# VH-VL binders against MKRN2 opposite strand protein (MKRN2OS), part 23

Target 1, 223 residues: MKRN2 opposite strand protein (MKRN2OS), of Homo sapiens (Human) (h3bpm6)
Amino acid sequence: MHCAEAGKALIKFNHCEKYIYSFSVPQCCPLCQQDLGSRKLEDAPVSIANPFTNGHQEKCSFLLRPTQGTFLREYDGRSDLHVGITNTNGVVYNYSAHGVQRDGEGWEESISIPLLQPNMYGMMEQWDKYLEDFSTSGAWLPHRYEDNHHNCYSYALTFINCVLMAEGRQQLDKGEFTEKYVVPRTRLASKFITLYRAIREHGFYVTDCPQQQAQPPEGGGLC
Key: E = the ipSAE of ESMFold2; O = the ipSAE of OpenDDE; V2 = 0.75 times the mean of E and O plus 0.25 times the DockQ between their complexes.

## First folded at step 12 (VH-VL; framework fv_sotevtamab)

Design q2 (from m4 with light chain P101W; at its last look DockQ between E and O 0.26; V2 from the best seeds 0.00; counts 0 for: pae E 3.8 > 2)
Fold by OpenDDE, look of step 14:
Structure q2 (fold): chain C 223 residues (1-223), chain A 124 residues (1-124), chain B 112 residues (1-112)
Amino acid sequence: as target 1 above (223 residues)
Amino acid sequence: QVQLVQSGAEVKKPGATVKISCKVSGYTFTDYYMHWVQQAPGKGLEWMGYINPNSGYTKYDPKFQGRVTITADTSTDTAYMELSSLRSEDTAVYYCARGGSYDWYEGSNYFDYWGQGTLVTVSS
Amino acid sequence: DIVMTQSPDSLAVSLGERATINCKSSQSVLYSSNNKNYLAWYQQKPGQPPKLLIYWASTRESGVPDRFSGSGSGTDFTLTISSLQAEDVAVYYCQQYYDYWTFGQGTKLEQL
């Protein structure tokens, strides 16, 4: 059982008029046992990127991880997610009942949302100071932690909004930020988890090919 | 309409300093980075540096580092590029160009609007 | 620094014919997080500033004719003019904006 190491992509290939998902392209089709070696270019396997990244390698990013366990192993889709912000060195700033933590490890399997583009040098150079100054404010002391209002998510969102404000941008509320940036990535992650777990259990996962809607025959214009 | 209007042509002696202005209109000056690009006669484009008018943050190409100073006056919506210790090789057209802004999702850092250019001639 | 190399240096094309300009970056300008190529194309006519044509490798700027198209990913990019018009005679530059801002050396497009 090739344990797909954390970070490996899945493979999607077409055979038997089905989409088959696996950790790698098998030598034989798991459905019909035919050799898959002579593939037409049209049947080239597609890589499905792993949506999970090592959060410590994701600079200046918003990170999501399960509070307990990992997305691929223990996450049931209902458990609470923990949120953090990375600095330029991969340290993850996060807020809990213990106050602001600076994690050098523990975020190796995370959903990441980059908060800077590669060429945003000005913000990148100020990021660590900004994050540290923000995090050392009395607003984020342990005794001020509240599960519903003053939590890991509010910490991260408040920081993001401070950055937006500093750059003269409109601030985002929780709903806007979640819908625009978090939900698309968590949906992708959920799909990946489903595929990954199915493959892990059965060796492969099969779905129906979307019926190519037969383009109606272009009516040959009778000359 | 977005407009970038540069100051007129300059003739300078070697060792002198030139200061070029770029006045903007049609958008909020502080929302976008302002870049400066050099183009020697019959040559390609070379990025010199940029400023964030909102924060005053600047970044320069190492080629121009120490000789170039980019500033912004938010009260007049004007960016400036100053080039010191002028040499004959600095004879070029200089352009201001609007770049992107801070946005991790929709931000663009390509140059969508350009000034008309300012010719600087360095002659003995 | 990412070096941008265009080919050819000059191109002569007849009116109505296809023009193709290539641009190669010394490093990938594809950002994995958003799957965008940080590449632009500019047109420069004599005595004028550059004009943006294409950004994100393949997105056409507003007001740019449909005959202009950008393609490519990673390190290899192409600007195509499907049918050359007389007004398309210019110097074309590719630019990366992934790591700082660097331009290709330019390609002079002439009419035959």
Scores: ipSAE 0.667, ipTM 0.855, lowest interface PAE 0.9, mean pLDDT 92
Fold by ESMFold2, look of step 12:
Structure q2 (fold): chain C 223 residues (1-223), chain A 124 residues (1-124), chain B 112 residues (1-112)
Amino acid sequence: as target 1 above (223 residues)
Amino acid sequence: QVQLVQSGAEVKKPGATVKISCKVSGYTFTDYYMHWVQQAPGKGLEWMGYINPNSGYTKYDPKFQGRVTITADTSTDTAYMELSSLRSEDTAVYYCARGGSYDWYEGSNYFDYWGQGTLVTVSS
Amino acid sequence: DIVMTQSPDSLAVSLGERATINCKSSQSVLYSSNNKNYLAWYQQKPGQPPKLLIYWASTRESGVPDRFSGSGSGTDFTLTISSLQAEDVAVYYCQQYYDYWTFGQGTKLEQL
């Protein structure tokens, strides 16, 4: 995938018995400064999957973004996340103290969880109607908003459970949905953010083999 | 040990109804879809439908829609398949089979455990 | 509906020889979001229910001998028995579980 809002690609390669992370394979090893030319890497470089995507290109998906700013630039790992549901046109339905918003922009750097699975394809033809009808009910008026029990997350999960029920699948409680589908993705995102910022600041990032704590580079950059 | 035990063979007349049971043990009945599969003599396997035993939700192959009813009794961990308006081409072995869980990424799955089969013979 | 077509309809193979059964789906059963092929293989002996051999196109079910392997992706799949044993004489079915649950017509494997 290539998207201006999703950030740069990352790679990992092995040299000097360390894992080195960068935006591209450098000409020289940033640690020992040996030329890395073709065929000198111990293992082929591994592309690190970007956990972020332009949410407006995602159909029928659960999206997460920081309430303020973006993941790569501003997110501190502790601030609140906002969530929403895309329709088939990439419009993001999300609930806040202002009621249900239908955003055509603002979700260009999102974590996406696709909601349509095998044996659910008939649902796509009715998705936009279901989402709109759900969203215009009196349950999601602005004055009904409540931080703990009637918020953006409960809005999205309630819709997900309506879809599951319509497809004869078991509903999910908040804990189960969060642990199975959200946490794994936010953990990957958190690690990616750490790598991305370190590479942006220092030119690369290093971890020891085997499984030692990551050590920031002491100095220097790419050759 | 996961086990699916079906009721015994049936002989029926055309136009009658048959109801086959499938009692499960060795797993939580309400955690998995239960499917039913028809196999006519000398023929292949044909999916008939499923039930979610937790909710009672059913889905049927259009070929059987209107004649098949799949139910579940969670108090006895037993699924049932009822086929009405029987005709001679319904002579077959009928299997129950355990499908996938209800989760988003596991809900559409293969059949890992099967009942022993129930022969239904429809003759005039 | 996704139609599953097996070839050949029947096959005779000598003990110790390789048996190959093909299965073609009318549309892809690869789900790109998880990169899994929703394709299974079953073995059925006379008077017995089908037995699961392979799922996700290439994953062997627990207790299935190493001589059974599955391969392929998208629309074209293969079940291979590397060295036929007498107990492998059976009918073999492929099944997709991507959209509904449909089976191939079956392939009867016999000892030559």
Scores: ipSAE 0.283, ipTM 0.674, lowest interface PAE 3.4, mean pLDDT 86
ESMFold2 (binder alone), look of step 12: mean pLDDT 92; pTM 0.944
OpenDDE, look of step 12: ipSAE 0.562; ipTM 0.823
ESMFold2, look of step 14: ipSAE 0.235; ipTM 0.654
ESMFold2 (binder alone), look of step 14: mean pLDDT 92; pTM 0.944

Design q3 (from m4 with light chain S33R N34D; at its last look DockQ between E and O 0.03; V2 from the best seeds 0.00; counts 0 for: pae O 6.1 > 2, placed apart)
Fold by ESMFold2, look of step 12:
Structure q3 (fold): chain C 223 residues (1-223), chain A 124 residues (1-124), chain B 112 residues (1-112)
Amino acid sequence: as target 1 above (223 residues)
Amino acid sequence: QVQLVQSGAEVKKPGATVKISCKVSGYTFTDYYMHWVQQAPGKGLEWMGYINPNSGYTKYDPKFQGRVTITADTSTDTAYMELSSLRSEDTAVYYCARGGSYDWYEGSNYFDYWGQGTLVTVSS
Amino acid sequence: DIVMTQSPDSLAVSLGERATINCKSSQSVLYSRDNKNYLAWYQQKPGQPPKLLIYWASTRESGVPDRFSGSGSGTDFTLTISSLQAEDVAVYYCQQYYDYPTFGQGTKLEQL
């Protein structure tokens, strides 16, 4: 299930003068077949954070997902992305040619950008009301949908700017929001997808270790 | 180089109103929140509220709600705090203090620059 | 309303010795999404406004000497002056900014 894939981490460890990426430290090195148990790794494995989360467990957040499929299985880096805003119960408000949807499922593998800082006094209490009132206006009827200027992204950004106005803060344009908050996260996601798929297909992924010059441990056999 | 300069000490009778000014220099007035803090004699610091000078938006501590009004004049880079229905327990030093910027991700409400303080004495 | 409680109310320390001031909040001021503690420390000398020393619980403000350090997380915080100087005689306040700002009652630090 897609829930089972969420939260799965990658690790990087050093053996045989290579960086080896995998889902867990294997019993045997995939390159030399030496037993990796106990103390045979030169450096502690490094965890690579999963950029995806279950969006229905995110409160007051901007979410991204592929319009079709999931990031880890189907996303090709070129397909359309869909966006939405979570309420305080993890319901994802999103706008499409069908109007505003209030999704209780389907966002389990999402990039999440938290929108509410702790010093926004009382906004948590008003969030659901603001989001619902915003969403029921005539501006978001199905026939008003337009791919370039009145779409899922403009819906989400317009709501964010309503919140900023209510907090007495400067509004953000699309370029500012995209460059500061969206692009860094999609870059990390793209890298993670590439590694994840390589590991799933081949069991591991290998790159050179430019700083490593220590000998591999001798001995051991197949694990 | 950042300066917050407050108006001078005031003596008021109970039931009166006081209005204290805080003129800023050395930074862009509209880029930062302006807070007001009360310090009664022998007591600690108590936050009263803030204004975003860019938007005019205010928030107040409930303890002062209804008696305090904070305003900003961007043409003179001056914030004001008005406290009405003065009581003897309002005798205090009042500070303006610069808070965080209005950037919603980076805004913070710790106070890096303070005015010199204004003593208000409420005496019959 | 997040209540900030400092201890001790007053403290006397010899020059060159360590001073320790504690601050406890009635609820956590650690925000899990950015993993920051929304806590600041101020120094106030007689006849002067407060001066910011520490923010984010442990980050020194520019120009604050290395002898000042902040530590702690969640609800329990400490300001430490590793080697007291004569100019450190002051009242010290903690302040949370997780919600509406509130201050501790203050700790008066005196020279023995």
Scores: ipSAE 0.087, ipTM 0.613, lowest interface PAE 5.1, mean pLDDT 85
Fold by OpenDDE, look of step 12:
Structure q3 (fold): chain C 223 residues (1-223), chain A 124 residues (1-124), chain B 112 residues (1-112)
Amino acid sequence: as target 1 above (223 residues)
Amino acid sequence: QVQLVQSGAEVKKPGATVKISCKVSGYTFTDYYMHWVQQAPGKGLEWMGYINPNSGYTKYDPKFQGRVTITADTSTDTAYMELSSLRSEDTAVYYCARGGSYDWYEGSNYFDYWGQGTLVTVSS
Amino acid sequence: DIVMTQSPDSLAVSLGERATINCKSSQSVLYSRDNKNYLAWYQQKPGQPPKLLIYWASTRESGVPDRFSGSGSGTDFTLTISSLQAEDVAVYYCQQYYDYPTFGQGTKLEQL
């Protein structure tokens, strides 16, 4: 039972007029070596939310993971992503050249998009049946797999659109779904990966504080 | 300070095309959706479409689909709205409006900043 | 498309009195994921662009006077001006952004 090392939480704190990112608050500032113990409340560290979740804990969700490796370790930003749909029990339905698979593991570091509203109890009760019935359709046989048109993404999107239709909602094309739900999350994930890797390598990451540009020079009050 | 500055008023004939610009300043242009809204004289607000300036992705209201084209020039921080096959009913003030941040998990496509509007008059 | 319906179409209120504008959506604009109502209110004065007043149904935009308040959830929303000022004479619009943006038809607020 490999305890999936829950990705280390990132923190951001202010010092030396910079934002400093790290896995934990150091005793001393990595820039000026001053003790960070006497922090004003204004300098309290802020936790950066991990964009990655255990996909098997995300019920009725669209999931993204790298086809190979993990986002934090091996993902280079260009590698193919694999997508799936979770049932109510955390089983991930996904489509490949091998047909529809039902994974009980392997999605422990995923980007998740919830597909159901919490108040959609009727749909939630039928979700597993609907997903199973959908997945057993002849449309998703292995020999019908095509990398460009009939793939893991089209499988997931078609199912999503079936759900939307059942709810009386407008269906989404690939572009709309990608733009609205996938791209924002992948962008956040990319930022997080960059920070995470930099911190892992160097112990910290430093950025400029955006607010420092707007202080007009304190006009010297002529006393 | 965030500013959206639109091009000046236009007078066009039926069947013509109009292109309106919206130059932004005071924020990162690629971080927010840019929307266009039509308002006919004495009428309400009607959403036309949006662009993500970062990706160039656009979505249009079906009412304007096929006649409207929204573009963005990231080098000049300028959004454009082109409306073709103009009709008398297209006589309106057109607004660019900043929508939600693309970097937010939460869709926030309320419009916190607006251009001053561009009057387009379609007359024979 | 989510249809937004405001009521009334026009309202005349005396200075210092309360003004109330209602907005109804054809479907809920409450997103259960974040428990937020995807609803905004705008004020538009003649010859000016709309100005954002309220977002998330009840959050005031910066610089908006305290006399403006938004309330409601799901499908039914209300903009309230607690004490009408002369500068509040305008057309008010609700807008949902739960889906692609749609506006109410507007409510004209006049002074009595």
Scores: ipSAE 0.019, ipTM 0.594, lowest interface PAE 6.1, mean pLDDT 89
ESMFold2 (binder alone), look of step 12: mean pLDDT 92; pTM 0.947

Design q4 (from m3 with heavy chain S55E, light chain S33R N34D; at its last look DockQ between E and O 0.04; V2 from the best seeds 0.00; counts 0 for: pae O 9.5 > 2, placed apart)
Fold by ESMFold2, look of step 12:
Structure q4 (fold): chain C 223 residues (1-223), chain A 124 residues (1-124), chain B 112 residues (1-112)
Amino acid sequence: as target 1 above (223 residues)
Amino acid sequence: QVQLVQSGAEVKKPGATVKISCKVSGYTFTDYYMHWVQQAPGKGLEWMGRINPNEGYTKYDPKFQGRVTITADTSTDTAYMELSSLRSEDTAVYYCARGGSYDWYEGYNYFDYWGQGTLVTVSS
Amino acid sequence: DIVMTQSPDSLAVSLGERATINCKSSQSVLYSRDNKNYLAWYQQKPGQPPKLLIYWASTRESGVPDRFSGSGSGTDFTLTISSLQAEDVAVYYCQQYYDYPTFGQGTKLEQL
């Protein structure tokens, strides 16, 4: 596959009393056709942060990706999302109907939630062992996979809770983790996907009345 | 009106065990970590460990591991710290201190409320 | 263990003048993933427990006077009292909570 390129920049600038989004400042305003290249914009263009990262460069993190394709090119906002957990070397442990996979590739455009927090006393040293031991237990055999109750998400959350228990910390349920940490990031990703695709298809995007935005599924779409 | 009230001063011989209580009021005991901190005479502060009173999970500084036991009684809203095999260098004031809430990303070990301290004197 | 070193060990400051206490950690207490400095400051008066003044290096605890401020990042931190009051005479401790909590040795602040 191609090298990761999740970091293509988006900008926002103000002209004709509208917010205009593009990959670069165009020669002419797409609304009024006034030459922008010979004039300075009233305000400097603002960079829009890319919510995606190369998951293989993320240590000890919860990752989300589309089950099929990539976020920017193919994701329709309604299809399933897959999740996994990185070890300290960027290998992504993930559970599916094929059992636990240890992926060195395929997660280059991911939403990342860091899992290892300060004052987890030596946990980075133990992380890879805990993750491997957890993953080789009989609980995660291929035939035990079940879409509603024993899936990629429950695998990841159960591991997180094993780590929290070892550290004497409060356990998390699925609702708490999803609403506090997953949903905010998927909403930002959905907005970015909408902008990126509109600019790719039409050359720019204009807002002060957005009608539709692509949204990653917030539930039911995870494995 | 959060209050942490500790048991009174104690005098012990070397090799003995001490158990200090910390009774809380003015907040929900099971919603926050409880920590214990040692302060020897003329010395600074040293963290000993903590407990999650709701689930009973503990974590200890390796320097005290094996000699310290931290417990909580949710029926009386009281935390306890027990230090065994006392030595003269264990002569200190011991504090209980409230830590952060249990949220995974927001549970942090800075201490917003402290008990009044309990002097333990170990002398032969 | 992360060693916390304060300077000076003691200082005397006239009422109404600025007091500055420094704290250095043996490794960074800035966590890159949340961009927070895991550092707190405490005031301790004789015969009393420590009192929290500042957390996250610069966030003042509720009820702490505006004359107390914290600054710095990574390994170097400063507690500033902009206009010393008589009740500010105390020992001040920095504390990191990036790993097992450790405290500085303390700085005794006296009225000149």
Scores: ipSAE 0.072, ipTM 0.603, lowest interface PAE 6.0, mean pLDDT 85
Fold by OpenDDE, look of step 12:
Structure q4 (fold): chain C 223 residues (1-223), chain A 124 residues (1-124), chain B 112 residues (1-112)
Amino acid sequence: as target 1 above (223 residues)
Amino acid sequence: QVQLVQSGAEVKKPGATVKISCKVSGYTFTDYYMHWVQQAPGKGLEWMGRINPNEGYTKYDPKFQGRVTITADTSTDTAYMELSSLRSEDTAVYYCARGGSYDWYEGYNYFDYWGQGTLVTVSS
Amino acid sequence: DIVMTQSPDSLAVSLGERATINCKSSQSVLYSRDNKNYLAWYQQKPGQPPKLLIYWASTRESGVPDRFSGSGSGTDFTLTISSLQAEDVAVYYCQQYYDYPTFGQGTKLEQL
């Protein structure tokens, strides 16, 4: 049972007028070697949220993972992504040349997009049935699989659009869904991967602090 | 401070093409949709279309589809709106407007910042 | 397309009095997933671009005075100015963003 090393948490702290990223706060600044122990509350480290989640813990969600390897280890930013939809129990429905698969594992490092709000109990109660009924349709038989137009992405998007239609919402084409929901998360993931890999290699990563635009001094009203 | 600065007023003949620019500052250009809105003199607001500056994806209102082209130059933080086959009815003020952010889960098509507007006059 | 209809087309109100503008959508702009109304209000003064006042039907934009309030849900919405000020003379627009953006025809608010 290879304990999937839960991606180390990243932290950001300020020192030497720089942002320094690491897996943990070091005893000494990697830039100036000063002791970091006596930090003012203003210099408290900030945790960087991991954009990757265990897909099997994400209910009623759209999921993305690399077709091969993991985002943190092997993903080169160009490799094909595989997509799926989770039910309420964490089973991932996904479409391939083999038809619709129901995965109980393999999505432990995924990008997730919630499709329902947690308080939508009525929809959640019907979700699994709806997803199963959708997935058993003859539209998603193995022989109908086409890499360019009838694939894992079209399967997920078609299901999402069925849900949107049922809610009286505007349907999304592939471009709209991609730019609105997928691109922002993949961008964040890419930034995280860059930081993570740099820290893994060098122990830390340094960026410039955005210049706080000095708020012009509130002109003291001369009484 | 967020600023949207549009190009100056234009006078065009019927059948001509106009191209308006909108240069942004004070925020990351690629993190927000850029929208264009038409307002004829003494009339209401009409949405024309939008662009995702990061990927270049566009959406247009069917009324303008085929005549409007929205583009973005990320190197200069500038959005453009081109309107072809101009008619007298296209005489209007055109606004660029920043939409909700799409970099996070919640991105919405309300407009929090606007350009100053560009008057386009179409006259024979 | 969702059609937005405002009422009245024009309104004259005395300083210090309440102004009320209504907006109706041809279909509900309440999203069941997040229970939010996808409606915004704008103020436009002569020769100026529109200014965002309210989004999510009732959330004030930063810097908007407390005298402005938005209410309503589903298809019926109201912008209220509790006490009209001279600087509030403008055209007001409602806008839905449940679908691709559409605006109301505008309401001209004048001082009596």
Scores: ipSAE 0.017, ipTM 0.537, lowest interface PAE 9.5, mean pLDDT 88
ESMFold2 (binder alone), look of step 12: mean pLDDT 92; pTM 0.944

